# VH-VL binders against Large ribosomal subunit protein bL21 (rplU), part 7

Target 1, 133 residues: Large ribosomal subunit protein bL21 (rplU), of Prochlorococcus marinus (a2c733)
Amino acid sequence: MAEKPAAKPKAAAAKAEAKDQSDSYAIVEASGQQFWLQPNRYYDLDRLQAAVDDTVTLENVLLIKDGKNDTTVGQPYVKGASVELKVMDHRRGPKIIVYKMRPKKKTRRKNGHRQELTRVMVQSISIDGKALS

## First folded at step 17 (VH-VL; from g1f with heavy chain Y33W)

Design g3d
Fold by OpenDDE, look of step 17:
Structure g3d (fold): chain C 133 residues (1-133), chain A 120 residues (1-120), chain B 106 residues (1-106)
Amino acid sequence: as target 1 above (133 residues)
Amino acid sequence: QVQLVQSGSELKKPGASVKVSCKASGYTFTSYWMNWVRQAPGQGLEWMGWINTHSGSPDYAQGFTGRFVFSLDTSVSTAYLQISSLKAEDTAVYYCARSEWELLGYFDYWGQGTLVTVSS
Amino acid sequence: DIQLTQSPSFLSASVGDRVTITCRASQGISSYLAWYQQKPGKAPKLLIYDASTLQSGVPSRFSGSGSGTEFTLTISSLQPEDFATYYCQQANSFPTFGGGTKVEIK
């Protein structure tokens, strides 16, 4: 019985269509996931250990694009690159219902899960202390 | 039923202050962001900013810093907009509007608007 | 800030007409666009969000399409109650509105 793939959270769909933006962006690794981040945009990340209005700096930057300039790709991270995030809010995501069936034991368990999320605003993307325009 | 009810029309002199209220009902007040939108007479809609109803933290749009202050009284599910040092150009209808977290800031319910007139 | 340009600013139409309004963004906003209807002396009403999702209680004659930088609102058959001003709004960043499109009776 094919495990119905867990519905990818709607946040993942926002990744694909961002390709045509000529604006500066960074690809960062956070909470084991990759995010496409642009200045002055907000994103939902997994729960950050920071208070609301705190500034969080991400240093695991995989790639930086500075407008029309060349793309800098890290190995594995871009040295000297960072992304500053302002924590906007902490909330629980939508309830995901997980059905686990054990066919041999005729046991069905229904578990509800709500992912804790942090909404952040990208304040700046920087390389070597210089913010990208 | 979800409702946002704003305070009544205000007539003020230049240099005065005004405080507009927006009372929410029919939903959990702290589960939705509250936005403020300005509309000058015969003009379009202008987003002024929002306030996180859970944390109380406001963000202001460019041009709405300094004289504009968002605040909350969560005990009565009410958001406030205060404008200080009023100018003639502040004459407008001011709307409160809620945004659902999952809807990424769309404005699904609106107050009826509050007309603020600034005249000498 | 992301700028939204609506076209046309004014549109004259008759009851039963198909009406199309365009909204262009200065940069890519994925599908994070909403459409609002505003009648004189009233607050705006949400019609469509996520570019194409119809808000609950909105008639099916309203539809939205588009992604990236180009979006359209369509009214398949204009009704008497549809004469109003329509606004697009982006939610990919801090919210911004288009300049509006006034739909008037011909």
Scores: ipSAE 0.631, ipTM 0.851, lowest interface PAE 1.0, mean pLDDT 90
Fold by OpenDDE, look of step 18:
Structure g3d (fold): chain C 133 residues (1-133), chain A 120 residues (1-120), chain B 106 residues (1-106)
Amino acid sequence: as target 1 above (133 residues)
Amino acid sequence: QVQLVQSGSELKKPGASVKVSCKASGYTFTSYWMNWVRQAPGQGLEWMGWINTHSGSPDYAQGFTGRFVFSLDTSVSTAYLQISSLKAEDTAVYYCARSEWELLGYFDYWGQGTLVTVSS
Amino acid sequence: DIQLTQSPSFLSASVGDRVTITCRASQGISSYLAWYQQKPGKAPKLLIYDASTLQSGVPSRFSGSGSGTEFTLTISSLQPEDFATYYCQQANSFPTFGGGTKVEIK
């Protein structure tokens, strides 16, 4: 049974898009990770405590870029900045095999882990109540 | 085997409504997203939107809001596209297409298409 | 919306030819690009996803490459059944298609 190559989590794609500075984006902190978010794009985040179709607002915005305008960097967060997300679905990510070794006991444990993920759509990025274009 | 079977061709007058069906089989209907794609005669493909088959929540592409409504009947594994206030410009083949979670935004299986002709 | 531009729009080729189709994105889309084949009167068929991953059941003569804004579909040796229209499609945002490339017999 050919192991279907685990589709690279789309979260990794957010890092690669950093090169096209032409569009508005925000860097947010969620679940101890940083995400590059753009309007009208969907992302996989760690499990959010929200129901499908709920709107979730992220306020831990580290950086905002409004198109061709200057970049606003927060200390630690951009004041008045927010990202509105629509919860699309909750799924389990690909199975990750975790090896734990206890050096002194020469014991190896192999555990399978599936991360709980929430797929979200970025509805808007706003600063001081004004949505970025 | 995964199959998407759409309803037959439709001939409508301007201002009328049409409802296209897409019946899925060979897989768990509620585990995959359903997309709608339009193709006008001799033109390219245009993504209209998708619907979460589990929650019933639709997203519509720009230009496909208002007159276009996605719906489901999960009891019969069927997705529907309703178009109201039909215009001549709505003349096209409409496809349903499946997307799996890991490949959301790609279309691995397609319906055969439904021709909707709007003529006076 | 992310726009995809395909080139050429039309391509005439012979059986056995190497065919190359290009797709350019208006914005960076990483590797989230698919290629479809459509024959007249038929639904599109997925050939390649994630820029270079071949869909199950698709012949190995089809290959995809590229990342960011530039992508290429290659048919190493064109077969009679390969005369069709090909579309690129991005899945980084809400899906959008290229304008298509019609591959015709020379």
Scores: ipSAE 0.547, ipTM 0.835, lowest interface PAE 1.2, mean pLDDT 90
Fold by ESMFold2, look of step 19:
Structure g3d (fold): chain C 133 residues (1-133), chain A 120 residues (1-120), chain B 106 residues (1-106)
Amino acid sequence: as target 1 above (133 residues)
Amino acid sequence: QVQLVQSGSELKKPGASVKVSCKASGYTFTSYWMNWVRQAPGQGLEWMGWINTHSGSPDYAQGFTGRFVFSLDTSVSTAYLQISSLKAEDTAVYYCARSEWELLGYFDYWGQGTLVTVSS
Amino acid sequence: DIQLTQSPSFLSASVGDRVTITCRASQGISSYLAWYQQKPGKAPKLLIYDASTLQSGVPSRFSGSGSGTEFTLTISSLQPEDFATYYCQQANSFPTFGGGTKVEIK
């Protein structure tokens, strides 16, 4: 009762006009490799010179799919497109590359070569400064 | 044996704060992320967010970015949930749950839950 | 965020029945779906992840199927210990849970 009502919105401004993200993704080129990135999913890239919680922007976007809308294909890159990443962690991996969007538990096959990796979270995929997600 | 043991139930007045602990054992604490899940009485499960146990970097679900703070003490393999300015609607069972590094978002082991009751 | 709708919300069944619970996602989530069982006063227990992969130690009478937006949990022959509430949960983005399905004795 004497407690002040919670009047603050979310720490980050809400996207009032955000689209349905049922199938949004981007294909990007990083370190000579291609990654199929979806919003709010993590991916392991080659080690980045960035601190945990830093934002990294990828601009070499080969393709963007906007939910169930048309696909935009780059020639070779989609102009004005970018993917914003948050650095989550730096780790050594049991394998060099993980292209799959649904990783599995590692078992016996990880006892080999290790690479330095940076785990990133996809925060947004944008075209011309307008975020899809 | 993987175990997550949470601190005991709490009875609080509005405006107070509470800190729930979740002590992990039987695995390498910093190799698995810690999640917090809320369940109000008679209601379903609600993911509150997670914390990277290696870096200490939290992410909060929408609706939990204000009065809720995740933290760690890796020296004792313990995650914490702090709730400030408690309100009656914060009455719930709060669970910690771990997710495997390569299967983030799936919760394979859960704490027993901590009931926080907020009433005048 | 991605909303999950479970149906039915409540289900009365007898021991030995085949039980099917559905979970619909507001967006495509590929196969990134888990199922949990929760008994009163207990923490949830992971049954199935990746839509159809049975968690270690879970009885084989539990199975999951589906992809995209429509998923099912099936209990092939309901046992007394299976009376519980079941939740689906997506892991395609920041996790969200379905509203739950309570399975009660008929």
Scores: ipSAE 0.034, ipTM 0.650, lowest interface PAE 7.5, mean pLDDT 82
Fold by ESMFold2, look of step 17:
Structure g3d (fold): chain C 133 residues (1-133), chain A 120 residues (1-120), chain B 106 residues (1-106)
Amino acid sequence: as target 1 above (133 residues)
Amino acid sequence: QVQLVQSGSELKKPGASVKVSCKASGYTFTSYWMNWVRQAPGQGLEWMGWINTHSGSPDYAQGFTGRFVFSLDTSVSTAYLQISSLKAEDTAVYYCARSEWELLGYFDYWGQGTLVTVSS
Amino acid sequence: DIQLTQSPSFLSASVGDRVTITCRASQGISSYLAWYQQKPGKAPKLLIYDASTLQSGVPSRFSGSGSGTEFTLTISSLQPEDFATYYCQQANSFPTFGGGTKVEIK
């Protein structure tokens, strides 16, 4: 019953673009976070329970942009919208070393923390079963 | 020093099978995915797919989902490409190339290539 | 699935020339583009990744630019060892290569 911790996904392939004009995308909500997903790209999300090669469907879609078409905004969710993902890999993220200083003592112990991640490929973004262009 | 050393050239008849090896050294094998790239004589480069060296899960490019099988032996840091039911059009140089998790899809080190010739 | 078109397919040049090769993507790929050099009988060599980042050990006469759908590889002063075939390759999704640009001695 433990909920996955709220963590920032490492979106290795989702670099910020100078302009996102004419790109298709969806903004989805999962586990209290928002993700900007584009078709045919991979993203690092917080660890999912699905196995490698499984398909995962996200249905809490806040917004869809269909190429050059108008933006569709949910209230709160776009009805009938979904994003289909394929699980590519489960990995641990880069190790984060937490340096702790005690008063007048330096500790040699370093706390390692690695975010558990799932890399997914966005296979499609759909409204009412019809994929975006 | 990173090296990818591939098995030697092969001469095969149509209908045979071939298994090309790619032995990695100088880095942690499971920290980099392995890619296979084909180049027919006088032609350009064609990505065939990759294999996740951590999980062993392959993905194949369109057109390579049938007779082509990627596999690994992580105990000897080696990736394999097997081609079944060889056809004349499979004549090509086959390269292995690595890519890292953070820069997936860029190929920083390549094997020397393995020429597979399929001729009746 | 993303098609890359290189221009020109073939180029004759002299040592010392400035050489420019272009790559057009069929859809936006942000900056996820690499350039490779391949000499006959050899494996390709990564020159540039992420559109403009020079790979370690590559001479500074090579440079890359562009984003979105249009990209350029430039060799500022062609050297004898630069006569080769050059490929662009996108890494926005499953990798695909351009058709190549053969650079030959004029």
Scores: ipSAE 0.252, ipTM 0.712, lowest interface PAE 4.6, mean pLDDT 83

## First folded at step 18 (VH-VL; from g3d with heavy chain N35H)

Design g4a
Fold by OpenDDE, look of step 18:
Structure g4a (fold): chain C 133 residues (1-133), chain A 120 residues (1-120), chain B 106 residues (1-106)
Amino acid sequence: as target 1 above (133 residues)
Amino acid sequence: QVQLVQSGSELKKPGASVKVSCKASGYTFTSYWMHWVRQAPGQGLEWMGWINTHSGSPDYAQGFTGRFVFSLDTSVSTAYLQISSLKAEDTAVYYCARSEWELLGYFDYWGQGTLVTVSS
Amino acid sequence: DIQLTQSPSFLSASVGDRVTITCRASQGISSYLAWYQQKPGKAPKLLIYDASTLQSGVPSRFSGSGSGTEFTLTISSLQPEDFATYYCQQANSFPTFGGGTKVEIK
């Protein structure tokens, strides 16, 4: 009576591939400045002409990095690339003291400036309508 | 005085649903974000997501999509968390927390917490 | 998600001691970090935001410092009411918390 060998349970280690979404980014031009943007991160941009909770799309994408994939560099922009931003809040930046000196009159004016900013959440980075993972 | 008052403790069976309320007072309800934070027994704090109190739009953290639903009744300055298809691992204290627009993501006021126990 | 690692997880100290807790972020978060105090059976309380700004009503013995990936909470002279669990939290992305630091009486 031949003992039937006990079938070793194949432990299907479902390696949950933690989609390391953390490595994707885009460099965008907004308001004459360059920003390094990653999905699901907050950024303070110069005041956008949008309401809170609006979605704003940036198309001036200079560079895209899709995780472990090759970097796409635009000339000057990456064709078909876009970054979707959700407007979270409008805020004022820190108070900056600006000293204006008039050399001939020996007069110094101290002015306080607060930059108007918009806090946005990067919702997605896309190329040709496909969101980066 | 700013206050967030949550509903009482809940005991549920697996597969059931629960709805936790968070009533705000002492401030303009629609001028602040509302967040939900979970804390399992003896564990740390876990952010579940937020809801825009003006638009009613929710965002959910990873792992809190599908079974978790944020909602509002602005007429009574109340936020709600609904959990469907409850599991044992959902046993935790659930907090609502407020954040200012300028301090988005910082929680300046908290509810007292609601214990949800899921047991067979 | 941005992970925050607190150290130590447990700290034993005496009243009057200087206590320092560290929080490390897996990625740069600028100054978008808060510190909370939680007592047993109570909700967390905001102590510090923007890494170093003291919340209104919080005693001056609490201070925060750091930027980028390394942050510290300091209690200059530990009081009896300061025995609690402390959490760091980042607000540069969707909020995440550190694992907590329990400050116990020695």
Scores: ipSAE 0.020, ipTM 0.696, lowest interface PAE 4.8, mean pLDDT 87
Fold by ESMFold2, look of step 19:
Structure g4a (fold): chain C 133 residues (1-133), chain A 120 residues (1-120), chain B 106 residues (1-106)
Amino acid sequence: as target 1 above (133 residues)
Amino acid sequence: QVQLVQSGSELKKPGASVKVSCKASGYTFTSYWMHWVRQAPGQGLEWMGWINTHSGSPDYAQGFTGRFVFSLDTSVSTAYLQISSLKAEDTAVYYCARSEWELLGYFDYWGQGTLVTVSS
Amino acid sequence: DIQLTQSPSFLSASVGDRVTITCRASQGISSYLAWYQQKPGKAPKLLIYDASTLQSGVPSRFSGSGSGTEFTLTISSLQPEDFATYYCQQANSFPTFGGGTKVEIK
């Protein structure tokens, strides 16, 4: 009956990392989520259909920051913007346990789940075919 | 108990090839990344690249995109480093090292190193 | 590539001393930094990962701190077995190592 600490499997984080003001980055939307992507850094996204070593291009770019204080904000997407990813691996995340408590009957159900993840390396962020990095 | 055991020292002439092995035990080989790290005599550590042990796909550091080839034999839980067209400057100790999927790039276990000596 | 600069490159110290080694990155690497100890003729040994997390089996006299571009490794009371070369290494992107800091007996 007790809810054990459940950790959502590691996925591509939308949280900001500490960064230098000279860093380039993009905020993209995929699968209804937002991801804060920097060049030459890997991230874990929800499972993609692409094979390892494939290049995947994300075009739903909400915002791009050039490392020199140029910020482009989309409406909702920045036109001509893209982020190029290389697929590194497909993994299932750590197993998590989802507990369900029925209000009237106080029954417990256990549902084991592992997030399906794809690790990608950000290779470039570009506008109109010209890479920012 | 996690262990990475590398092949023995090699003495080679310039222009030859060498293949260094790194046999893993005590863990699921294809669930961890394998890295290769070079250390020339009296010098610091130099990351050469990694290989995804699940897919077999390698990535190489810039200085290692030519004569250096990473490969695997997953049936014997072994990673390989092949160096072709050996030069005197390739004389070094070559280490394999692994990293966890969640902690990619942190080398928690290392092989004992393989000294490759290239001399005429 | 992200360059790491260690200082000092060489350090002479006595047993019982507090030792501090600095690692600077050429760009921000968040907390993605490791420290290794290497003794002559042996493979490096992981001491610290994620800037400040002590690897299992490493004595508590070792500690790490820092984020962004500046990081330190501290040995609170140097022991005879701590005379070695220490390397920082970033894991923010394709790994790179610092040049090393050799800690010798004064």
Scores: ipSAE 0.489, ipTM 0.768, lowest interface PAE 2.5, mean pLDDT 85

## First folded at step 19 (VH-VL)

Design g5a (from g4a with heavy chain S31D)
Fold by ESMFold2, look of step 19:
Structure g5a (fold): chain C 133 residues (1-133), chain A 120 residues (1-120), chain B 106 residues (1-106)
Amino acid sequence: as target 1 above (133 residues)
Amino acid sequence: QVQLVQSGSELKKPGASVKVSCKASGYTFTDYWMHWVRQAPGQGLEWMGWINTHSGSPDYAQGFTGRFVFSLDTSVSTAYLQISSLKAEDTAVYYCARSEWELLGYFDYWGQGTLVTVSS
Amino acid sequence: DIQLTQSPSFLSASVGDRVTITCRASQGISSYLAWYQQKPGKAPKLLIYDASTLQSGVPSRFSGSGSGTEFTLTISSLQPEDFATYYCQQANSFPTFGGGTKVEIK
């Protein structure tokens, strides 16, 4: 019986870890969440309706920092900014058993819930068609 | 037990092609991505790329985007590395290694390696 | 690509010594670093992943630490079977390996 870890790698988590400041990044809004995206890194987002190997462009960019320590803040979005993602895979995430916080009731056996996820690779961060990375 | 068994050593001339196999057992093949890693004699390890065993979609490291092709046969839980137009600098041991989806890029199991020698 | 620089390239040590190997990344990689041991003629063996998590079956004399750009593999008391080449490898993006550190008998 194969065992999967209950948690994702931190690099693939829904939120970027702040300790890893890099040359360039963007903060984007996707699926009602904010992501700190850095070039050439992968992230797990809520399921996207795109095929594996498709490029998905995110245009709801809240903030861009380029490698010169220049920061552009959107109002609410940075005009002409985009982040290109390549879809790597679609998977259901780790099984989550949530039964300690619910009232007792008799139905079926213990059922797990798995969030539907899309893993993406950040290919570029651009302003007005000019890639920052 | 998890096992990755690679095809045997190959002795080739420049310009030939080779296909290295990596047969997986002891786990669900499509739950883990397959990676290929090269090690030239006396040299360090060099990641060549990965293949999504669920979709069959490969990604290649820079420098491996031409003559190197990854493929799968999921019916026999096998990954393949094909190298065309072999050159002397392709002489190396080629390893397959797996990583699971949540721990992508950590290679917990490796094949035994396949030595490909290219000489005239 | 993210470059990993290991130091030293080789070291000579005696059984029982404490050994420290350093890996430096060209940019921040959070904790997404692994350490491998490779003996001559053998495939690499995963020792540590996620910077400090010991792989199942690996002796507790091995430990890893670090985050960001600086990482360390420590062998607290070197054993005869630990003479090998050690590689760091980042998993923050497309994987890359360090150049290796050969640990020899003094």
Scores: ipSAE 0.400, ipTM 0.755, lowest interface PAE 3.4, mean pLDDT 84
Fold by OpenDDE, look of step 20:
Structure g5a (fold): chain C 133 residues (1-133), chain A 120 residues (1-120), chain B 106 residues (1-106)
Amino acid sequence: as target 1 above (133 residues)
Amino acid sequence: QVQLVQSGSELKKPGASVKVSCKASGYTFTDYWMHWVRQAPGQGLEWMGWINTHSGSPDYAQGFTGRFVFSLDTSVSTAYLQISSLKAEDTAVYYCARSEWELLGYFDYWGQGTLVTVSS
Amino acid sequence: DIQLTQSPSFLSASVGDRVTITCRASQGISSYLAWYQQKPGKAPKLLIYDASTLQSGVPSRFSGSGSGTEFTLTISSLQPEDFATYYCQQANSFPTFGGGTKVEIK
């Protein structure tokens, strides 16, 4: 009488329900990544070619949510949309340890990498020169 | 040796102002961010904001705008926290803490803290 | 703001015990997490940054792990000097701290 192997419980992927925060935000593309940006918040982006205290404008805005207003989705970008960023600092991200095994030499090399980042503050999100509230 | 030395304890009345100092030594003052962290009695740590020691530009956390002012005197490697219109709820230990430019947001050295007591 | 939830809030342990403290973030913070130790009447001390990097001068019995939203601090063998309150802190956005975990003597 062969005992039937117990079915491994399916790990329920907890869908992180993005709480619909009523706050204005933009989704932007920067350095090949998408970022959720809100006014007056700080973010670390890939290293920007700008000096500290410079203002950088992102124009690759994929989506804008203006508070309780309808969401504007770009195709691929929202026309006339921009995000103004203030460069706060240049930093290095968390250290990533990469193990490279060289099969022939049985030598494991441990290399550490830190991504170059730029901390920015979102100053404003605007459409056609009008800042979102 | 890196040191952050803060001013002594303060006892103030509601409505008064206080200015806490944080003197840095043992390192180049302008090579690190300076932060302020509050801890109410028996409570956790609360980040108040930071100041760019190179530009002198402060940023304040939510809830610490208006009455809280960060400033510097780079000639004496000192950061200041001024609190105006003091309230009883401002009673706390206030810490200065530095962070490296490369590790912005991590606090590797702290002042000893300054107790500010606001009592009628 | 990113909220950090620590568990447990209180932990009773004995010298030599393995202690694990968890920190959960309300959103993904990559590896931008630090751990601090605070003793009564003293300033916090940085133990670990970038989730798993040990600060210089910190004993090797301390270790950190995790990424995204779940992080852990481990003390492999609790020493008498390790009875303190521990805080997690995220640096992905505006710095925020967890509520703390007080490690007490059993």
Scores: ipSAE 0.021, ipTM 0.699, lowest interface PAE 4.2, mean pLDDT 87

